# Designs tried in a protein design chat: VH-VL binders against Non-structural maintenance of chromosomes element 1 (nse1). Part 7

Target 1, 232 residues: Non-structural maintenance of chromosomes element 1 (nse1), of Schizosaccharomyces pombe (q53ek2)
Amino acid sequence: MEKERQDGLSDKHKFILQYIMCRTAGVDNEQVRELVQEQYGETATVEDVINELNNSLHNFDFKIKRVQDQLDGRLTLHFQNLSGDPVSQMATPYPPVQIELMRKIIEWIMKCDDYQYSLTTLQIQKLSRKEMGLAPSVIESHLHTFERDGWLRQREGIWTFTNHALAELDAYLHNEYESNLYECNACREIVIAGYVCDCGYCLHVYCCKHLAHVNCINCNTPWANATVIGRW
Below, E stands for the ipSAE of ESMFold2; O stands for the ipSAE of ESMFold2 at other seeds; V2 stands for 0.75 times the mean of E and O plus 0.25 times the DockQ between their complexes.

## First folded at step 1 (VH-VL)

Design k05 (framework fv_clesrovimab; at its last look DockQ between E and O 0.58; V2 from the best seeds 0.00; counts 0 for: pae E 15.1 > 2)
Fold by ESMFold2 at other seeds, look of step 2:
Structure k05 (fold): chain C 232 residues (1-232), chain A 124 residues (1-124), chain B 107 residues (1-107)
Amino acid sequence: as target 1 above (232 residues)
Amino acid sequence: EVQLVESGGGLVRPGRSLRLSCTVSGFSFGDYAMSWVRQAPGKGLEWISFIRSKAYGGTTEYAASVKGRFTISRDDSKNIAYLQMNSLKTEDTAVYYCTRDLYSGSYPYGMDVWGQGTTVTVSS
Amino acid sequence: DIQMTQSPSSLSASVGDRVTITCRTSQGISSYLAWYQQKPGKAPKLLIFAASTLQSGVPSRFSGSGSGTVFTLTISSLQPEDFAAYYCQQLNSYPITFGQGTRLEIK
C-alpha cells in the first residue's frame, strides 16, 4: 500500500473535507456533489462520502452536517465541532465581553416577543445598554464581526441566526431554550422561519410550500391563519 | 387537478428500446424532483430512477438493475419527464409509474403523487 | 443496499379490528421511512412519511411509529376501504428500497 491509513481517510476524502472546512459559513451541497463526481466518478454520492468522513471525524469530536434552508430548501454542508460549549467554540477568537454579548443575543432572539426570532439593531443596542452597559458604537462593531464571521445575518437591520449558527447551536438551543423552541413536524429541525398553528403543528416555510398543504393536517385550519414564525 | 400521465409502454423484444413519457399538470413541475418506480406482475414496488429539480442541479440517480441502460431526463418547458430504456431484458417487464418525489435536503418526504402507470412487456 | 422486510406478508381481519404491520430494516434509517397503500389495479398512495407524519387527506385511523430499524403502521379501526397492499419505503440512502409488501384482506 502506498497510502497511510492511520486516520482512515483517503487523499480524495481529505480534499473534500478541506473544501468544506475552508468555507466556514457552509458550502452548497451541489458544489460538493460536482466535486465528489469529479474525484470519484459519476456514480459517487455526496451522502456516502460525507458518511465516511463523519465516521472518521467522530473520533475527533467533529461532524459535517447537511442543513436545509428554511425558506427555499437549498442544501448546505457545515463543518461542526462537537466538543465543549458551542457558544465558546463559535466565539473562540473573541474577547470575553463579546462572548457574553453573543450569549445574550442568543437569549434575546429565542425569547423575542411575537414569534419574531430576530432583533433590530436598535433592539440589540437597547438591550445591551440595559443588561450589559455597552455603548451603541461597541454593539455596531461587534455585530459587524458576527456577520463577517458567519454567525449572524441581517436584512435591513433585522438580525437573526445563519444556517451555520443554527447547526452549531442545535444542542445548546435544545438544552437551554427548550420552552422557547419550535421544531418542524415534517423534518424535526428548529424553526426560525415558518408557521405554527394554534394546535401546535409547526412547519418551516419551505416544508409547508413543498408539501403543498393549504390547511394544517392536525386541525384543518388554513395555514394562512397560522402564526408566522420569523421575519422573512 | 395535480396529474401525472405515463405513456409509451408496449410490447417489445429483448435488446430493443422504448421511451416512456410522464406528462405533468396542475403544479410547478420545475420545482419538484421526479422518480420512476416499476412493479413486475404480482410483485412489489422497485424504485429505478430519480431526477432532481432544476434548483438542485437536475442531477440523477439510478438503481443498479437499470444503470447504464436507462436514462431519466426532464423538459421543464413542456412539463414532461422521460425514461429512455435501452437494451431491454425480460426482467424489465413491469408497470412503470412516474411519481412526484418530494425533495427535502435533510428530510425525505416520499412520493406524494403517482401516475396510473404504463405497461412494458419484454418478450420474444 | 438497505433491505426492507415487512411482516406479515398477508393478513386477514374484520372491519373494526386494530391491525399492525411491521417493517424491519437491515441498518438504521433514523426516521426516513414512508408507508404506501396500493389497491388492486391502482397506483400506490402515500399514507405516512417521516415514519409518523400523516400525509394530507389520510384518515386519522392510520398512524406510524418507530425509528432506527423497526417501524409499524397501525390502523386503529379497520374500514372496508382499507383492503389493499401496504409497502414501506426507506429514503435514507440510494438506492431507494421498498419492503416486499403486506396484503390486507377484509373478511
Scores: ipSAE 0.000, ipTM 0.509, lowest interface PAE 14.2, mean pLDDT 85
Fold by ESMFold2-Fast, scan of step 1:
Structure k05 (fold): chain C 232 residues (1-232), chain A 124 residues (1-124), chain B 107 residues (1-107)
Amino acid sequence: as target 1 above (232 residues)
Amino acid sequence: EVQLVESGGGLVRPGRSLRLSCTVSGFSFGDYAMSWVRQAPGKGLEWISFIRSKAYGGTTEYAASVKGRFTISRDDSKNIAYLQMNSLKTEDTAVYYCTRDLYSGSYPYGMDVWGQGTTVTVSS
Amino acid sequence: DIQMTQSPSSLSASVGDRVTITCRTSQGISSYLAWYQQKPGKAPKLLIFAASTLQSGVPSRFSGSGSGTVFTLTISSLQPEDFAAYYCQQLNSYPITFGQGTRLEIK
């Protein structure tokens, strides 16, 4: 495999990199696992290939980040650009007003009361009109673009971050909204769908389910009494 | 009955390789993260490596002292965890313990089940 | 790496005594600390995790407290079987690190 390498990557590694890069909303870890085993055989692992890719990508300020879905635990891989401001990178093709709207939506989601970390379509319409003077049709157009490009997801008119957006915004959210963040005690990632016990112990929905404990491991209080984070 | 049994230890010369195995019984192996911890003669405990369950990506972590030389892996179909030790040094001489991680997700909370240990002696 | 310092390094006590072992960390680890007991020639046994949660099957005379950078393990009424080495462990950051150990000996 060394003979096929160029810039530290084999042709097989480059094929896997291209597969991940072409999927702006992320790619399923199991799909990449199948591709890795097809290219390198049954004993090859996604972890080894991604680590080798990241060793080469780091020199160019790029990374592949693994994200675990907070509700069902599905693992996805996301190509990210580490250089510059994450919001500007996400919004590079967008006009200035649309970039400003994205920054505002991030702020509104993060500063949501009652642990919701989400906005209704109506809330976005009202806030965008009040704070930016945007017409409803303009707001609707921008929201569809954000959903299409994989930055926001919507279910029944409720909008929040995609896993891809959480990967891209991780450093930004820690820098700008540290006091508004919850982190999962099991995986140490940002929580927008989970439970927080009165003692402060916090888990993603999936992490709580996977650990299969009825009570908080820190204070032994039932999870049924915990505060719900997010809307799903 | 929950049990971890290590094997593969022995006497080896510096620069050589050994593969340790940890055979697991009595629980759903694939659902747990596993670690290797070593203890040099008359010394304290040193964490060596950690491997997450498949649900958390099967990813690994290493102590700086072994990074690049040791590889942790698992075979969930056989209920075996492995530690591949390359480029062995005399300071790798220790009893090696296989452990199951308590309430593990991406990070362990403690190591609640330990094997009996297998001795690795690296000498010339 | 997070440095774990246990005090005392050794102590002598009598059956029935209250014994306290302290663990100090070089940086904050929240409550991600575990305590282990190791008897000569045996593998370690988990006593306490999440700084203060008693592991199933461990006698109630053992208790843990603390958060951040200072943690204590207490044995309220020492029994003959409690003479052993004790280790703290931080699980906040990789690499995972252990304290140097505390040897509890018969006085």
Scores: ipSAE 0.027, ipTM 0.649, lowest interface PAE 8.4, mean pLDDT 87
Fold by ESMFold2, look of step 2:
Parts: C-alpha cells; structure tokens; sequence
Structure k05 (fold): chain C 232 residues (1-232), chain A 124 residues (1-124), chain B 107 residues (1-107)
C-alpha cells in the first residue's frame, strides 16, 4: 500500500479536483480520463485518481461520486458535500418556500405508487395545493426554475430527478427514504429507471442491457416479466 | 454460441515477437471491452491488457510488466482482438486468454467469457 | 498496484462441507470484486461479480459478501464439481489484479 502524504494532495491531484469542482452539473468521465492520461500517463485510470482524492476528501466530508446514466450508461463525475442538509445546499439561491417545495417533491417522487419515481405536473399541482396551499401558477414558475437549474427534468409533463440531482441527493435519499428505494444489484446505485424481479433482484435499464441476460440471474424468471421501475 | 478463440501462440526465443489473435463469434463484439489475461505454468492469473469498446473511445490499459512491449488492438469489422508482443522474455511464458470484459465504467461485472487460451513459450 | 491476498492458499474438504475463502485488498475497492473458478486445463469461469452478485448459470450454493478491503466467497454445500482453484479479482483500479488463488481439493 502507498502511504498517504500528510502535506496535502499532489499538484496533479489538485488540478483534477479543481476541474471537477468547477463543473457543478457534473463532468463527463471521458473528459476527465483524457486529463488523467495527460497528467499521469496512459495506464492511469480515472477510478484510481478518484479513489485517491476521496481518501483525502473523506476527512473534510467531501466526496467525488461517479454517476452512471441509468438508460445509456454514460458516466459523469460529481463533487459532493456530505455534511449538512443537501436539499438546503442545492437550493441555496431559492426562497424558503421553494426549498420546502423541493423537499416535498423529493418525498412525493420517492413515495410514488406503482414504481413510477416520477410525477405529472397535475400531481405536483394537486399535492402542493393540498399540503402547501400553493396556486398552480406558482407551481409552474417553481418547476420552471428547477428544470432551468438542472434539478428536475420532464418529458410530456412527467417530472423526475436529473443525474445531477441524484448525485447531490444520494446520501439524503439513503438516509430519509431507505424503505422506498431500490438499488441495482450490479452496480449498487439507486434505481429510478430499471427493472425489479419478483425475487427482489433489481437492475438499471443500462445494466440489464449490458449484462445481456434474458432471464434474472437470481431466479431465472424472464426480464420481460419483471416490474418496470420509472418512466423511460 | 458465444465463443472466443485464441491463436498465434508458439515457441519463440527471447527478444522475438509474436502476435496473438482472438476471434469472436456469437455476440456483438463492437459493444464490448476485451482483456488479455495470462497464466504462467503452475501459477495464478495475471491481467495484462484491456481495450475498451468504440463507445468508450477504444482506449487501452496495460500492466506494468508488459507496458511498452505489448500492444492490444481490435478490428471490429472482423471481430478480432489482437495482442502484439514484442521483446519477449522468459517470464512471458504462459497460457494467454482473451476475455470479454463487461466494463461499464464502474467495474462491477468482471470478465464473463473466456477463450480456451493459446500457449506462448519463451525459451533459449 | 492493489495487492490481493487470499486465505487459505489451499484447503481440503469433503462433499457437503461449507467452505469459506477470504480475499483481502491492500486498499479500498468498494464492491468492485469478482470471483472466478478454474479447473485444471480449463479457462477460468466467472462466478460472482460486484462482490455478491451471482453470474448467470452459477449454482445458488455460491455466495459472495464484503465491501472495502475484505471479501468472502462461500460454498454452502460442496459438490464434486466444485473442487477447483478459486481467484478473486479487483476491478477498481488499473492494473487489474488477481489474488494468488486458493486450491480447493478433495480430502
């Protein structure tokens, strides 16, 4: 084992860290890989550099997380603060009512029926009126802001988390919604787009396709019979 | 069904070169990473090289023991992976396996399909 | 490089026995660990990936556990076909490294 240096990170590690930190929405793994190869040589891996950074960052309650897109497998890197309330931190520029709304939207997505992990605009409007007394036009404005800032995405009026939001909320979702979440049995990450077999074995859409198994490897039931997680 | 077949092994003197081929059938080769792993007689497994799929840039990785001497490459149109081995040493004597590597950027999956191997013997 | 140490290096057991093989790593590898079985004269066969997930076609008597630096392969009731060499592999960092192997032999 290589002993950790007590006087801080090397100049090359600091350069990589700064590159990731300055890209708040996340950075493409391939861009970081090219930079790592430039700084350390062709045999160096992003994974090794990130692990070394995380060993140093642990004492400051920071972490770099790799997020795999659940549909296409594209990998992005995200700098996280592990201390404090991540919802308040991600919503720092927002007024308190908007922070409260974001916290409620997270709850509503995580507790959604039928494995949807997504809400329609109408569902958000109805729930926010009932639980917060907010008018529909106020909700539309707030959703616009969350979409603009990269916290939520929508397609045809169906809203869910971005990869950016999943990275920022990872610890929060595990701490607050442990009983409501599924984790991929292949990569161990939260699933909001994937499959769950009756036996409980769960995979992201991408992980299922990449493993190229027609049947669940735990119980041999066809994936065609599995419950779909998310709307994708 | 799914099959990997190595070829190109043989007996060579130190300092010479060989090129190994891995011919693939039964799956979409271009979508998968490939690794070469070797096993010296009576010894354990040693990973030596890796090439990513085109979707991940086709980039390569090498073990320190072979870096600068070995070159991995692929021809997706022919479904063949190659290992060019230069400046061979007696410690390169091994059975060489090509493997389908289930690389996804997160490394949880391993090498799920292996060829039967081809023997390289480097001796004076 | 991440060193991988398996224990025991060899063991002798009977059909029906429960067997445990341990893999220790020189630094943390999350759950990026695989287990392989290799019979004499044959290529290795993937048993377990992501520390605990069984590969397709692998009997349920095989299981894996662990995270970080210590990992375990367990065979709950040995069958005659299970007498082989077993290797752990880390996939966290390049160079990829294997454990030195564990020989599981019939008594």
Amino acid sequence: as target 1 above (232 residues)
Amino acid sequence: EVQLVESGGGLVRPGRSLRLSCTVSGFSFGDYAMSWVRQAPGKGLEWISFIRSKAYGGTTEYAASVKGRFTISRDDSKNIAYLQMNSLKTEDTAVYYCTRDLYSGSYPYGMDVWGQGTTVTVSS
Amino acid sequence: DIQMTQSPSSLSASVGDRVTITCRTSQGISSYLAWYQQKPGKAPKLLIFAASTLQSGVPSRFSGSGSGTVFTLTISSLQPEDFAAYYCQQLNSYPITFGQGTRLEIK
Scores: ipSAE 0.000, ipTM 0.485, lowest interface PAE 15.1, mean pLDDT 85
ESMFold2 (binder alone), look of step 2: mean pLDDT 91; pTM 0.939

Design k06 (framework fv_clesrovimab)
Fold by ESMFold2-Fast, scan of step 1:
Structure k06 (fold): chain C 232 residues (1-232), chain A 125 residues (1-125), chain B 107 residues (1-107)
Amino acid sequence: as target 1 above (232 residues)
Amino acid sequence: EVQLVESGGGLVRPGRSLRLSCTVSGFTFGDYGMSWVRQAPGKGLEWISFIRSKAYGGTTEYAASVKGRFTISRDDSKNIAYLQMNSLKTEDTAVYYCTRGAYYDILTGYGMDVWGQGTTVTVSS
Amino acid sequence: DIQMTQSPSSLSASVGDRVTITCRTSQSISSWLAWYQQKPGKAPKLLIFDASSLETGVPSRFSGSGSGTVFTLTISSLQPEDFAAYYCQQYDSYPITFGQGTRLEIK
């Protein structure tokens, strides 16, 4: 039997919350499932516990968000602070110039031509020099910091948002870049890796594979003819 | 002390080939992009080619005047940049300079800050 | 390709004179412009990068200004060693292009 504290959360709920909060890059949903079942029994679900936590956290402008990887569908849980400007909140430890660079990188990713939602290392360095006058060594240092802190990821020199950054920036991206955003018609989340049909119907790579539809459900055009979103 | 030394120039007949070498010392060669710039007798400077480091894909750029005839390459283990020149024309007669580009394989923000002494290529009958 | 036009093509000056060389570009290059000095029989030497930043070891009498499509190199008080050719160069986009050069001669 769990004990309720004066603040309205049980010790068991607080344990789950602390476990998630201490992992800045996110926590695997299956690890949290194990903890939930250990604390609340075999029939308890992650969804129920997270909903109960979010009801309490909402009063303090905090939230736990579940994120599905757009390529492989792996689920992770992320603690986020909803207070203030998301970019400044995310980059609170950074100097003003580094915060400005992060804002610029977000803009450049969102406004990419040809649905790419990503930048090469060379593109970031050229744009940072041209628009901000930053030295290459300064740019390189900041990129390594953004990767280390879990805001950007790169594979073979191609940079884009992490799942953690997408969770943290969700409201910001909808407010500032609505006309540049695609949303998955299956899961309603932002798409940076997926397919968009000429009719506008859009799916993440994973959602397209999971639904196993050969043709667009909206217009019956083959997915083989769809425009690719992202580089991955 | 940073130094670039070109070699391999000489007199060659039209239609033949030459390979120029640029030996580098005094800095970490693999971290930098490298360019070749030429200057015909009594004329101005003409950029010919650029190569990025392997960290940036080792990709290359060429001036239209040499595209398809010249190939830039690098050997990071030996600290040497090369320019392979095929199907040489009289118009290719020039002093060829090896240059270090901007840090991290970008010819932006810093220009070409280190130049070799040049090697002369004469294409005539 | 970005065309680079220098003016004048040549000029004569005396020691102590103030000299200005102009470089014009066919399209905007922001501040991505360098200036080089070349003495007869020698390789070019970088003087100024990013339109106005003085390279280490270059005397303070050299200065650069401009942005977009019009740039200037100024030598505030000519010294004997300054008689040389001067080139502007853009590095905004490939192919990299140079101005045709300005020959600075003793009067």
Scores: ipSAE 0.000, ipTM 0.431, lowest interface PAE 16.5, mean pLDDT 84

Design k07 (framework fv_clesrovimab)
Fold by ESMFold2-Fast, scan of step 1:
Structure k07 (fold): chain C 232 residues (1-232), chain A 125 residues (1-125), chain B 107 residues (1-107)
Amino acid sequence: as target 1 above (232 residues)
Amino acid sequence: EVQLVESGGGLVRPGRSLRLSCTVSGFTFGDYAMSWVRQAPGKGLEWISFIRSKTYGGTTEYAASVKGRFTISRDDSKNIAYLQMNSLKTEDTAVYYCTRDSSGWYEGYYGMDVWGQGTTVTVSS
Amino acid sequence: DIQMTQSPSSLSASVGDRVTITCRTSQGISSALAWYQQKPGKAPKLLIFDASSLETGVPSRFSGSGSGTVFTLTISSLQPEDFAAYYCQQFNSYPITFGQGTRLEIK
């Protein structure tokens, strides 16, 4: 579809936009694909509709971003506000101490030793006590709130960013943590689960598996010798 | 990956000076308090000195046995902690450990979770 | 200065034994106590912090208890790698002080 044909956003575009905006943790690309086909017919694509929406949203400093899950390659769509301080916007409903804990957790994940980009519950407890003097029960309560609200995910006590958090924080992480940040050379997204070759070439674990490459295309070193990013 | 490497130890005569260095890698040095702990041959652990992180003003504390003779400092740009030891005594003979220390500002402190391998200082005539 | 007294100073035990080491403080320190393990020629390793919290990577057979002036480190089923020196440390006030150590030896 063409933007010129719409003369702004159609009612069908507005419906899809509202559907995505109302789901703060993101929307599966396949759910949006079904919705697009219901509204525009079987040959309509998510890419065309999202591009048309983003052309209009760009004027207001908003964007819909497609994010690929780093472990399984599942695509999700997220509504982003590109203006202001992203952490403050993300944490607007939280008390000041909880916002500060969110900022600290972001920092601790990004500056994590050995490219892990994740923290154990015990590491978060230790760091929160040391840096903020918070009681263990208060820390646990805040962590469950962050999980409930879709900012952090955990499995077996290992905490990291959700796709939603990575989408919302993308510009913030590039601005504040550029020296701690890896970007996938294939898909250009932030890497928290993947591989980095000694030459600096980096891939998401999904992109590495999907492309079925055995050696780094830049330096021809086997991926088996690369540094592992993340716990997965 | 996380490493503390001490250097600067050796044999020195009483009354002389020696500077120990602790080179840090694998974590954000400026966020952590650092301590020096020593152990005389066949004896227990003795805490010597502590320096707080930049966030808490970089202030220092000393054991009475070394106060006025030893000075702890840090260079966050180089990821190095120092222990300047002046007016050395035979009683200062020990292995000196550099530690990453979460203790300092509030009750219920974490402890010293990362230690270097130690550097030996022998003060003898 | 807060004085830290460990008992016993040395202990002989067999693999599979339950071992307890006590640390007594000259004044109240709430829960501001840590336990360390040191093997010959090696640096100490943190086992327990805040009197009862197990450090990441430390086996669950180690546990700490106590508050105020009396603290205990327990090894529920002693393993060969557990023969070492053990030290308590207080964080309640400066100067930071350690116990004199407990040497755990093979019976």
Scores: ipSAE 0.000, ipTM 0.385, lowest interface PAE 21.3, mean pLDDT 82

Design k08 (framework fv_clesrovimab)
Fold by ESMFold2-Fast, scan of step 1:
Structure k08 (fold): chain C 232 residues (1-232), chain A 124 residues (1-124), chain B 107 residues (1-107)
Amino acid sequence: as target 1 above (232 residues)
Amino acid sequence: EVQLVESGGGLVRPGRSLRLSCTVSGFSFGDYAMSWVRQAPGKGLEWISFIRSKAYGGTTEYAASVKGRFTISRDDSKNIAYLQMNSLKTEDTAVYYCTREDYGGNFYYGMDVWGQGTTVTVSS
Amino acid sequence: DIQMTQSPSSLSASVGDRVTITCRTSQGISSYLAWYQQKPGKAPKLLIFAASTLQSGVPSRFSGSGSGTVFTLTISSLQPEDFAAYYCQQLNSYPITFGQGTRLEIK
C-alpha cells in the first residue's frame, strides 16, 4: 500500500528485507511475523509480504526462501542469491583449497551410499586424503569454519547441510545432482531427512507426521517398511 | 581466562599403569581437539596423542612409540581429557603437557594453549 | 614420519641483534608449520602458525616465512625475554613431529 520507492520496494519492505539479509543462518518465521504485524497491522501475513519482496527481488536474481525443517517443521526465512555459481559465492571469503573442499563435500553428501545424505568425520577425512591429499589438521579447521558459518551441521560427528545451505544450494543441487535427489511429494522440496517407499513416493519426516498417514498413499505399503533417508 | 591443569603424574615402576588427567576451564571444551605432548629431561618436544572433539567424531591418533600402550579419551560433561598409560617403560619418563588445538580460520590447527605439565618418572 | 631439522642447534646473541632460525623438512608440508617458544621450566608458547601468521599477543619483532621444505623464524631486534628454546612443528600429517629445538643464549 505504500508508494513504490527505489527498486519497487517500500521503506517497510526494505526494513524487513534488511532484517532477514543480516541473519545469514536464517530468521525464525515467528520473529518476522511480529515485524510484519508491527509494520502493517495485525491482519498482515508473512506470506503476503515475502511474496511482494520476492516479486521485486526476482529482477535482481535474489529471493527470500521459506524453509521448513525436515524433522520438526520449524519455519525459517533465508535470503538467497540465484546468480552465478552458488558454491563459489557461498565460499567467497575462503581460500581456493577450502572452496574446492566445500565443492567436494557437497558432491560426497549428494552421492552418499544408502540414502544417508551425510558423512561421518572419518568419511570426510578418508575422502579428503584420497581425493585432495589434505591433512587431518587442515580438514578439521575447515569443518569448524563451515559449521561456524552455517553451511554444515553435525551431531555426534555426522555432517550434513544446514537449512540455510539447502536454501542457497537448491538450484545448484537440482542442476548438478538431479539423479541423486529425492523430492518430497507433499511439499516439493529436497529430502535429506525422510522416508522413501519402494514405489518411489517420498516424504520428509515432518511431512509424513503432518499428513498422519500410516501407509504410503501411492501403494498402501506401511511407512515403517520404507527406506530411511538421512541420519538424524 | 583459559586454563589447562594436568594431574596424575608421579613415580611409577616399569610395567605398571598411570592415568593422567587434564582439567580445562574458560572455554567450550567440547568444541576443541586435545593433544598430549611430552618432553624427556633435557630433550625436545615429542607429540604423543590427539583426540578430536566429539562433534568431529572423537577419533584418536597416536605416536608409534606409544601405540597399543596409551589411550587418550575425554569426558565432555566434566571438561576432562585423559591419557591412560599402560605397560610403562623407563623411556616414558618425561613431563607430559596437555594442549588445546586451535580450529581457527587459518585452515590448519596449532597448539595455542598448554598446561603447566605433570611429571612422570618411570624407574625401578 | 616427517623429519624436522633445525639450524643452528644453539646460538649466542646480544640484545638488539637480528636472529634467524631455519627449519627443514624431509618432505613438503606446504605452509602447515608452527613455531613455539619455551622458557626454562615453562610450557611452550605458540608464536607463529601457518608458517607466517603471528599468534595474537606475540610481539611484532617475531616473523615467519617459507613454504614447502624450508622455513625461517626471525626476531628482528632481540629483547632480554627472548632468550629461550625455539621449536618448529609440522601439522601436515600424523604423527605430528617437532624439530630438535634451537637454544638461544645470551652472549
Scores: ipSAE 0.000, ipTM 0.438, lowest interface PAE 15.5, mean pLDDT 84

Design k09 (framework fv_clesrovimab)
Fold by ESMFold2-Fast, scan of step 1:
Structure k09 (fold): chain C 232 residues (1-232), chain A 126 residues (1-126), chain B 107 residues (1-107)
Amino acid sequence: as target 1 above (232 residues)
Amino acid sequence: EVQLVESGGGLVRPGRSLRLSCTVSGFTFGDYGMSWVRQAPGKGLEWISFIRSKAYGGTTEYAASVKGRFTISRDDSKNIAYLQMNSLKTEDTAVYYCTRAPTYYYGSGSYGMDVWGQGTTVTVSS
Amino acid sequence: DIQMTQSPSSLSASVGDRVTITCRTSQSISSWLAWYQQKPGKAPKLLIFDASSLETGVPSRFSGSGSGTVFTLTISSLQPEDFAAYYCQQYDSYPITFGQGTRLEIK
């Protein structure tokens, strides 16, 4: 029963849920592990608690997703709304023009040449002016808002998705950009930082470090010869 | 080439023990969780047991039908997963499959069993 | 334990047909569901995970949908190599459970 399942959640489960929900940019898995062990004892696991929470959250079209950082493997937990269009939900507080810019930036990142999955500030400026007629100051204002709100990250003028954005957009990216996506053969998550072998075997930087020694496990070609995905 | 190879199956009488082995190659064994799934003749699939990687505590899970009788374990130095089967019953007769589960990355479809061995047959009969 | 019921238990179809298999769960499992294909004498092969995510190397004619307690596997244009048994599997909670299987046969 739906009511029986909702009534079955302990106050301890509700505390963990509230902790995660209040941290919109994600929560470190290790911080949640400490809370879980404090509430349920040393043998309790984050995975089991999250699975129990997700069982209840499904009734409301919500879930908690665990994301592994593609470079260093750090694990974070992200509260997601599964109902409706993810881009509209991410951009709920934004004016229509800003929502459209977010949709365009997602497209430009996904269709980027040479496996880069990133854009320079100048590329965003040029494309936004060409395709939307936006003034440079308007574009810069919107980019600062996207970075502040945790949807895009920037390093030395190179922009790409945050782990939170990748979690929220996962279904959307698979639906709209399947032909532009690489998925990690080890963990099956979208790759924007990793390596793809000529044979098509693909791994995140972190997954490659921990699963493959020096050669591709599918074709035995050295990873040093693989195509680099992303820009970091 | 990623490969799982089961061994140790055979004909055994009720009440006896068998140990199944699953030798893995083509990936870093210690980073993955491992499961055993069985299939009785002409029947469907039944999950039996799971073991997490040592990085995640090496903890185990069992189906009620085998809990207390079967023990899953792993030897990361040899790239082998084991299923120790005690007090065998005729209803344990099945093909036993070893499967890889990428459970070291919790929440990434972690129970999707993406690589399976070819299976080893266990027949429990008097 | 979470009970998994597949419908139909068997069906006959022709090459080129659209085939749909349904999986129903005794309680909600969110999207924690996988689909497998098994050919006679062979080990199962993962097709779909997280209810709708296509496994690497699986043809695009396979798709999954659903959430909660009702899930479907669809083959949009059946090929000769698709005649097999199909199983759904939940991983919401232990013990992990499978559906009873659906046998897809040549008409």
Scores: ipSAE 0.000, ipTM 0.392, lowest interface PAE 21.0, mean pLDDT 83

